# Ledger of designs, part 222: VHH binders against q9y6x5

Target 1, 379 residues: q9y6x5
Amino acid sequence: LPPKLLLVSFDGFRADYLKNYEFPHLQNFIKEGVLVEHVKNVFITKTFPNHYSIVTGLYEESHGIVANSMYDAVTKKHFSDSNDKDPFWWNEAVPIWVTNQLQENRSSAAAMWPGTDVPIHDTISSYFMNYNSSVSFEERLNNITMWLNNSNPPVTFATLYWEEPDASGHKYGPEDKENMSRVLKKIDDLIGDLVQRLKMLGLWENLNVIITSDHGMTQCSQDRLINLDSCIDHSYYTLIDLSPVAAILPKINRTEVYNKLKNCSPHMNVYLKEDIPNRFYYQHNDRIQPIILVADEGWTIVLNESSQKLGDHGYDNSLPSMHPFLAAHGPAFHKGYKHSTINIVDIYPMMCHILGLKPHPNNGTFGHTKCLLVDQWCI

## First folded at step 10 (VHH)

Design F35 (framework vhh_7uia_1)
Fold by ESMFold2-Fast, scan of step 10:
Structure F35 (fold): chain B 379 residues (1-379), chain A 124 residues (1-124)
Amino acid sequence: as target 1 above (379 residues)
Amino acid sequence: QLQLVETGGGLVKPGGSLRLSCVVSGFTFSKYAMAWVRQAPGKELEWVSSISGSGGSTYYEDSVKGRFTISTDNAKNTLYLQMSSLKPEDTAVYYCARAEYKYHSGEWEPFDYWGQGTQVTVSS
């Protein structure tokens, strides 16, 4: 029988939350499994880009989901997280559930992971739920465990996505100990529910489970705003994405727009596309706009208005505040092993190895994760 | 026709032992995980223990871990629960159940077939 893997994401789970709060259920999970303390995500440190990087092993410039809001000048299409299920945006890469279904005719199951309710290369997850934020974690868990237990051909790859602690991180900010403690305690209880459900169904010891996240969270403030309207008039450009990484499409000469922006704020870096730092791997895609503005950590770009966000993400991926963690348990993983850091793109080739799939060309390095696995030597 | 028939319940003093048996007809263990689920008077159903169809993996609720042992005899299609160091809190009707999702009463439930239940009473 083929190996099975359940990939779980708690959106916006900053790595250092593990050191500042108690997680009894997660700690029990880790005690008999592995923990990677920091996962260095891809730039920009946003939900759709990083979730797609986890399942493709590619930088954003390579998989094409370069932001939560995008524009393609050739087709005149606009992507936003409010209602765009057009396969056009997702077709620049092959996510692992597609590979899983096309190699050896296995099934995949998905509870709300970004992209799983979209036909990608004419292939949609065998079992899936249309995205709806109102659906409870319990309902998502019930569906995913039912599909893992009752599918033919068998579900060998399953995904489960949950919006917290990201939603609360934005609303309260990560420094709000009272509200974040309540939210994180609830998440730990959901992890306990997940483990117990898998044990009840006889699945726990034979299923590989990865718990991870797409990014962290940093504290924002009304005292740290960059008013773009004080830099440049709206008549000179089209705004594709705003904060903390602004995507600017000039309506006039690019140099003229750049000159109006480049010295406007000491808390924002302004890049012509070709000058974006190579370390970001955020340059070689038509959906990346001609001018990109990158706010410093904790600074919010606004249009002559106040920001309602007390926490945000999207910032430089070298910032520890932007890093999630990875924990895993199952027959493929060592027990009680702690690892310091991997790149988020390394998760994909590791998952392909566990499932016996041939990975598509990717930016991950299998060697970075081999120490987590029982069938590998860590030298 | 699928049947699960339970035996082995009874009255026992605290610290005592009982072995519950569940004889299965109409299917083979190799295809299904099996579970023990209990219900104390006026309380909700509580999962106690599960065993994989291969018999290689066993799982326990924390309060019974180290005291109860689940096992199967696949040749006899029989599920067992060996209970030791019994406590008054273990007093319940014990059901064997097949771990397979079933749509029932408007909901998906993780167990599709249940035994009749056997009463375990732990009393001084």
Scores: ipSAE 0.012, ipTM 0.568, lowest interface PAE 9.0, mean pLDDT 90

Design F36 (framework vhh_7uia_1)
Fold by ESMFold2-Fast, scan of step 10:
Structure F36 (fold): chain B 379 residues (1-379), chain A 124 residues (1-124)
Amino acid sequence: as target 1 above (379 residues)
Amino acid sequence: QLQLVETGGGLVKPGGSLRLSCVVSGFTFRSYAMAWVRQAPGKELEWVSSISGSGGSTYYEDSVKGRFTISTDNAKNTLYLQMSSLKPEDTAVYYCARAEYKYHSGEWEPFDYWGQGTQVTVSS
């Protein structure tokens, strides 16, 4: 039987939640598998960019999903959310489910992973659910396990996406111990349900399962706002994305807009596109606007208003608060092994190895994940 | 004509042992995982144990782990549940089930075929 892999994402699961809360089901999963304590994600630390980096192994400038809101000046197209099904936005890379279907006589299955309800290079996931946040975890789990159990050609790569703890992280903030404890206990129970369902169906020991996330969460406050309207009049620019990374398209001379912004707040950095720090790998794409503003951790950029968000993400990817974790179990993985850190782009070549797929050129380094795998030497 | 026929239930004292058998016809074990599911009086269905179609992997609910053993004899197309150290809490109707999703009454169910059940009563 060909190798099978289920990739599960709990959106916004900050790595240090594992140290501050009890996760009995996740800890049982880890005890018989592997844990990577720290995953350094890509900049900007947003949902769509990082989910696409996981499945392509590419920085955002290379795969083209550079933000949750985008504008392409060449084509004049706007990207507004996961309901935008124009393949144009997704076609700058080849995600692993497409490679899985095209290189091998195998199927892919998807429950809500960003991009899986879009035909990419004329290929859509063999089985998929159109994105709908109202669909329960149970229904997503039922569909994924049914497809893994009953498909020809066999489903060898499956994805499952869940919006929590991100939604609650935004609503309550990560420092709200009472509400976050309740939310995280519910997620641990869902992990228990997942494991039990796979055991009931006889799939558990022969299926590789990765549980990960796209980013973390940091605490925001009404005391930490940057009012962009105090810096510059809205008639001088078009705003493509606001917070915590603002994407500015000038309507006048770029230098004049830059000069009005550059000293407006001590709590944000203002960059001309060519001056964006190389360490971000966030420069070489037409969808990256001529000026970007990067707020300091916990600061929110607003337009002459208050912010309702008590938690947010999108900040500098060097911040530990922005980092998720990765846990995995299955025949490809060691049992009881803990690893300190990998880059989020390293997940893609590891998954290609597990599935026997030839990876497309990517920014990941297979050597970073070797110690997790039974068939590899740690040295 | 797919059938699952269960035998081996009965009355046993606490600490005792029973072996349940399920003879299947109309399909082969190699193609399907098989499960034991129980229902105690007035309670919901509870998954007990599963075995992979290859017979290489076995799984147990935590409350029965170390006390129950699931196995198959592929040549006889028979599924077994060896129960030891039985407790009054194990009293239930035990069902043999094939692990394969089936759409039924608007819902997806993880088991598509079931036996008729066999009663296990653990009482002094």
Scores: ipSAE 0.127, ipTM 0.657, lowest interface PAE 6.7, mean pLDDT 91

Design F37 (framework vhh_7uia_1)
Fold by ESMFold2-Fast, scan of step 10:
Structure F37 (fold): chain B 379 residues (1-379), chain A 124 residues (1-124)
Amino acid sequence: as target 1 above (379 residues)
Amino acid sequence: QLQLVETGGGLVKPGGSLRLSCVVSGFTFDSYAMAWVRQAPGKELEWVSSISGSGGSTYYEDSVKGRFTISTDNAKNTLYLQMSSLKPEDTAVYYCARAEYKYHSGEWEPFDYWGQGTQVTVSS
């Protein structure tokens, strides 16, 4: 009776991988569903910020997860990808699994999606796995499909997160065709496994499935480094985040720190917080530091050291290399429809519509996704 | 008292047909998807086909599409697999299974009950 939705993320799946590599299972999924070729993500183009934007429909300045490394000057708290369990960081927004559980008295299930192992507004996903990168995709899928069969109250929203191709994108770089071909083939096989399991369990025709990602990946090099130590002495600032977007908290006058940084490298832009371009929607939050450095695509900011990273993300969200895609299949979606572009914040109001939930105020526009849906008139 | 009993296996020549039957007791099809799973000697279990509980939706492994048909008869509590255009590669023990995941397995096992199996041999 109630509609069900499974939201799947393959971290760091750059949209143009679909054009440069073969994905027989994903292409079969798309043929009987919908494809959005480009999803314009939010700035900063990082994992935690964009995953939270998908499930809240908010820009980072509004939902409060503004980077993978953060400092809150009011409370003196620090956030990192290894220290992310304090609800304080997540409480500036209400993610869709919380809304699902509170509005409709339905259950949510989560296999590793960022934030789902944290109580947010005193509500945690009904079924969840504590984040552990060592847990296989198969075990995550097995748990999620088991939970989708729970009936008291029924699981209507489920999430599944996988770290690839992001981990390999960082290690090999997106231009390493040999290594990326192997990684992307494995991901396509996992998509095949997902579809086959849903068919085996009789879920396929009645479940809405979205496959998407948070960002893309760009090639980096030892020849494209910005040594921050050449620009400014460590005694003048506290470093909150480094690369490719550096978050600078001045220990002296902000203008003096800005003047030391502003002309140091032709390959980074230096912004006072109030001068950050409006198009980034990255200004109105206390967790955004007084000075932000934005490296040019493919450039890495370092502290008098080399970097082994051959691929990275976090760059300007206007760059196609930073964009993921979205594919979907199920009773809510048209079959064989292709759409060019949506904003990543548009996913949340679309998902609320599919589940019959009242969305919290958000930065998405439902009209941008209505052509994907069978119950909507797009022309 | 949950029980699945398969019948209908046997020896058949290439291009031939067989109908497998699975009589279930202790539950109804309304709440459970049903599947056929096969195992050739020395090979892993291979999913063949599934049918949804009340929805009547059917699903097939690519190698059997167009040759096999899964169906149910709720009045007889019986699941069927109609097999046509049989190939030597279809030689296996065929199991009727109730589709429900077991998270304790450590390895993939989305079925909570299955029958004893019925042997299908395709040979001249």
Scores: ipSAE 0.000, ipTM 0.452, lowest interface PAE 11.9, mean pLDDT 89

Design F38 (framework vhh_7uia_1)
Fold by ESMFold2-Fast, scan of step 10:
Structure F38 (fold): chain B 379 residues (1-379), chain A 124 residues (1-124)
Amino acid sequence: as target 1 above (379 residues)
Amino acid sequence: QLQLVETGGGLVKPGGSLRLSCVVSGFTFSSYGMAWVRQAPGKELEWVSSISGSGGSTYYEDSVKGRFTISTDNAKNTLYLQMSSLKPEDTAVYYCARAEYKYHSGEWEPFDYWGQGTQVTVSS
């Protein structure tokens, strides 16, 4: 019987929430499984880039989802939340559900994971839900568990995505202990519901389950704003993405735009594309704009207006506040093992190993995740 | 056709309570988040509260937290806002709207198909 894997993401779950709040259900999950305390995500530390990196094992410059808002100068297409179903944006990589369906006549199932409602290389997830943020966690879970138990060819790879704690992190900020405590308790209860449902359906003992996230969250303030209009007139450029990483497409000479921006704020780094730090792996793609602005942690770039956001992400991926965690349970995983750090691109080759799939070339290193797995030696 | 109909407004003294209702027709209620937004005299539109359509994550503006409760009855396609400990600052026309989560902003944003609104006046 082929191995099965359920990959669950709680958007915006900062790693240190695990140390600052009580998670009785998640801690029971970890006790009989594994915990990776920090996952170093890809830059930019945003939802679509990191969710696609998890399932492709690639940096953004290689998989092509370089931000939540993008522009392609060759085709003159713009990517936004409403335009994410155009296969053009997703076709620079092969996500794991496509590989799963093509290698062993297996099915994939998806509840809202970014990209799963899009035909990528002419292949769409066998079972999927069209993205709709209003659909409850319970309905997503009901569909996933139905598909895991009642599909032919069998569903061997399934994904489940949930928008919290990201939405509340933005609204209240991660330092609002009262509101974040309520939100995180609800998430822990959802994890309890997930485990209970899998046990009731006889799936728990034979299913590998990964619970992870795409990024963290940091506190923002009305006292930490960078007014881009004080730096440069909007007539000089087209704005592709604003905050905390601004993507600038010059309408005039690139050097003139750069010179107007480079010394405007002590809380913002300004990069010509070729000068973007190599450690970001954010340079070699036509969707990366000629000038990139990177705000310091907790600073918000605005256009002559206030920001109501009390939390945000997208900042430098070296920041611990931007890191999620990974927890896993199942026959492939050790019990009671704790690991310090992996890279988010390492998740893909690990998942391919668990499923018996040949991975596409990727930026992950299988050796980084070996200690999590019962069939591997930590060498 | 698509309709949002708000009721339940009125005149109330400070410290009083009101329950607003919004009856929805013409779309699949459980497929959308819902929101309450308000406009006070001489001020811009202000988001008050949001709820997901199919199981109830709830969100509140800071000034109303602990005083207002948003809820739905999916069988009746009805959105509620239970308002308690009302203040003069809560005086506004209250509108219900569809809402959706936007990744670029990280927020539940009101969508088109606002109702006619219901007037809430808090006055001693």
Scores: ipSAE 0.000, ipTM 0.308, lowest interface PAE 11.0, mean pLDDT 88

Design F39 (framework vhh_7uia_1)
Fold by ESMFold2-Fast, scan of step 10:
Structure F39 (fold): chain B 379 residues (1-379), chain A 124 residues (1-124)
Amino acid sequence: as target 1 above (379 residues)
Amino acid sequence: QLQLVETGGGLVKPGGSLRLSCVVSGFTFSSYSMAWVRQAPGKELEWVSSISGSGGSTYYEDSVKGRFTISTDNAKNTLYLQMSSLKPEDTAVYYCARAEYKYHSGEWEPFDYWGQGTQVTVSS
């Protein structure tokens, strides 16, 4: 029987939540599986970019989903709605569900993972749900487990996405222990429901399950705002994305716009595209704008207005507050193993190995994850 | 035609043992996970135990763990539930079920086919 894998994402699950709150169901999952304490995500540390990096193993400059709001200078297309279904934005990479369906002639299933309701290279997930935030975790779980159980060709790769704790992290901020405790307990209960459902269906011991996230969360404040209108008039530029990484398309000479921005605030860095730090791997794509502004952790870029966000993400990917974790259980994984850190791009080649797929060229390193796997030698 | 037939129920004293059997026909038995689900009078359905199609993996509800053993004989297309150390609270109708989703009345249900049930009564 072919190996099967279920990839689950809880959006915005900061790694250090595991040390500051109790997760009895997740702890039971990890006890008989593996835990990676920190996953170093890609820059920018946003939902769409990092979810696509998990399933492609590529940096954002390579897979083309460079932000949640984008402009392509060559085609003059705008991506400004998270529900944009134009395959153009997704076609610079081949996600694992497409490879699974084409390489092995097997089915894929998706409960709302970003990109799974879009035909990519003329291939859409065999079973999928159109994105709708109002659909319950239970309905998503019910559909995904149904598809894993009785599909032909068999579903060997399945994904499940949940919007929390990201939505609450934005609303309350990660330092609100009372509200975050309630939210995280609910997530732990959902993990318990997931495990129980798989046990009821006789799938638990033969299914590989990965629980991970795309980024963390940091505390924001009305005392930490950068007013872009104090730096430059709107007549000089088109704003493609605002905060905490602003994407600036100049309407005049790029050098003049840069000079107006470069010393505006001590709490943001201003980069010409060619000067973006190499460590970000955020330079070689037409959707990356001529000037980017990167706010310091916890600072919000605004246009002459207050921000309602008490928490945010998108910041420098070296920041521990931006890091998620990865936990996994199943026949491919060791039991009771704890690992310190991997790169988020390393998840893709590991998943390809588990499923017996040949990975497309990618930025991950299989060696970084092999200590998690029972069929590998650990060095 | 697909059919699940349970046998082995009856009256037993507390601390006693019973073995339930479920003979299946009409599908490839080893390709499906099978389950035992019970219903006490006036209560909701409670999942008891499941077994993978190969018979290699078994799962139990906490209240029966260590007392009940689920097993299969794939050559006979038969699912078993060996019950020991029976308690009055184990009194219920026990159903054999195929673990496969079915769409019914606007919802997906985790078991698509059920036997008729067999009564287990634990009483002095």
Scores: ipSAE 0.000, ipTM 0.448, lowest interface PAE 10.3, mean pLDDT 90

Design F4 (framework vhh_7uia_1)
Fold by ESMFold2-Fast, scan of step 10:
Structure F4 (fold): chain B 379 residues (1-379), chain A 124 residues (1-124)
Amino acid sequence: as target 1 above (379 residues)
Amino acid sequence: QLQLVETGGGLVKPGGSLRLSCVVSGFTFSSYAMAWVRQAPGKELEWVSSISTSGGSTYYEDSVKGRFTISTDNAKNTLYLQMSSLKPEDTAVYYCARAEYKYHSGEWEPFDYWGQGTQVTVSS
């Protein structure tokens, strides 16, 4: 029988939550599997960009989902929740479920992973759920495990997305130990439910399962606001995205807008597109705006208003607070192995290897994940 | 018609042992994972144990692990649950179930066919 893989994401699961809270179910999963303690995500450290990087192995400038809110200057299209199902936004890369369906004549299944309810290169996940945040984890798990049992053609790649702990991280902030403890214990229980469901169905020892996340979370405060209205008048620019990375489309000369912004706050960096640090890999795409503002960790960019967010993400991807983790279990993975760090773009070529797929050109390095795999030698 | 028939239930003292059997007909037994599910008085259904289609992997709910053993005899189309060190809290109706999804009453259920159940009572 062909190898099978279930990829699970708990949105906004900061890596150091693992050392500050107890996860008995996740620890039991790791005991018989592998743990990568830190995953260095891509910039910007937001949900849509990083979820698409996991399944394409590409930096945001290459796969085209460069933010959760975007504008394409060539086509004049705007990306928002109402426009996220336009294939235009997703067609700059080939995600693994498309590769799986086209190369191996196999099916893919998806419960809410970003992009899976969109036809990409005229191919949609064989089984999918239209995004709806009200659908329970149990219903998503029931659908995914049912579809994994489909045999014509077999489902070999499945994805499962859950909105927590990101939603609570924003609402309470990651430093709210009382509320975050409750939320994270609930997530650990969901991991226990997932393992139990797979055991009930006789699937556990024959299925590869990856549990990961797209980014972390950092504490914000009403004492750490950058009021953009104090820097520049609205008549000079169109705002494409606000915080913590602001995307500025000038209505006047770009240099004039830049000069008004560049010294406005000591707590943000202002970049002309061509001056964005090379280490971000955030420059070569029409959807990246002419001026980008990057707030310092824990600072929120606002327009003469307060922010209700006590936690946020999107910050510099070198920050440990922005890093998620990766845990995995199954026939492809060693048992009881811990690894320090991989890049989030490395997940894609590893998954292609497990599934026997030829990866599309990507920014990941297979060598970085070799030590996790039983059929590879770690040197 | 597909049939699952359980036998082997009864009254047993705490610390005792009991073996449940489930004879199946109407499908290729070795092609499906099989499970034991129980329902204690006044409680919801609780999964107890499963065995994979290959017969190579067995799984147990934590409270029964080390005390119960699930096994199959493919030649006899029979699923077994060997129960040891029985406790009063093991008192329940035990159902044999086929592990295959079924759409029923608006929900996808992980077990599509069930036996009639066999009563296990653990009391002094």
Scores: ipSAE 0.218, ipTM 0.688, lowest interface PAE 6.2, mean pLDDT 91

Design F40 (framework vhh_7uia_1)
Fold by ESMFold2-Fast, scan of step 10:
Structure F40 (fold): chain B 379 residues (1-379), chain A 124 residues (1-124)
Amino acid sequence: as target 1 above (379 residues)
Amino acid sequence: QLQLVETGGGLVKPGGSLRLSCVVSGFTFSSYPMAWVRQAPGKELEWVSSISGSGGSTYYEDSVKGRFTISTDNAKNTLYLQMSSLKPEDTAVYYCARAEYKYHSGEWEPFDYWGQGTQVTVSS
């Protein structure tokens, strides 16, 4: 019988929430499993890019999902929520569910994970749900557990995505202890429901389960706004993405646009594409625009308007506030083990190892996750 | 034909013990997780315990943990629930069920086959 793996993401689950709020169900999960306290995500620290990095093991410049809003200058295509199902955007990498299905007698299942409702290299998850935020966690869980239990060929890789605590993090900000406590308690209850469902169906001790997230959240304020209209007129550029990383496509000479922006705010760094710091691994892709603006933590880039967001993400991936965590339980994992930090790209080769898959070339390092696994020697 | 037949229910005093049996026919018993689910008078169905198809892993609702023991005899195609330290609130019809999803009336249900149920009454 091949190993099985369920990968669960709670969007925007900042790592230090675990220290500041109570999670009895998650704590019980970790007690008999493993916890990685910080996962260093990829830049930019946004939902689509980091979810695709988890399942490909690649930096954004390599897998091609470089933002939640993108433009390709060669094909003149635009990426947004309304056209995210075009395979063009996803075809620069091979996600783990595709590799899983291309090997002997394996199926994949997906409940809402970004990219799973898209045919990638002519392969779509064997079982999937078209993205719809209105579908309850319970319905997603029912479908995933049904597919794990009843598929032929067997589902060996399954994904489950939930939009919270990201939506509430944006609405209330991560420093709103009253509202965040309520939201995070609901998430912990959903983790309890997940564990109980797997126990009820006799799956719990034979299934590997990873609970992780794509990024964290930082507090924003109307007192921390960067108004681009104060420095440059809209006629000089096309805006591809706004905040906190702005992607600028010049309509005039690039140097002239750069000169208008470079001293716009002391709380924003302005980069020509070739000058983007190497540590971001955010340069070598045609979907990365000629000028990139990076706001300092907690600052919001706006166009002559106020921001309604009290929390945001997308900032520098070295910031602890941008980091998620990873918890895991199952036959592949040690029990009661805590690890300090891994890179988000390291998750992919670890998952390939658990499933017995040959990984595609990737930016992860298997050695970083060895100490989590029972079949590996930790030095 | 798939059949699940429960036996072993009855009237018992608080603190007493009962052993429920469920004989299964028509499928490969060891290939499916099996469960005990109960329904008290006027209440909804409550999951009690499950055992993996291999018989290696057992799971319990918190209210019965330490008091109930689920087990299988694969050679006899029989599922058991050993109940000890019984309480009046354990009074219910006990069903054995196969843990396998079934599409029914526009929705998926987590148990596809059920026994007829056996009555357990805990009373003086």
Scores: ipSAE 0.000, ipTM 0.503, lowest interface PAE 10.6, mean pLDDT 90

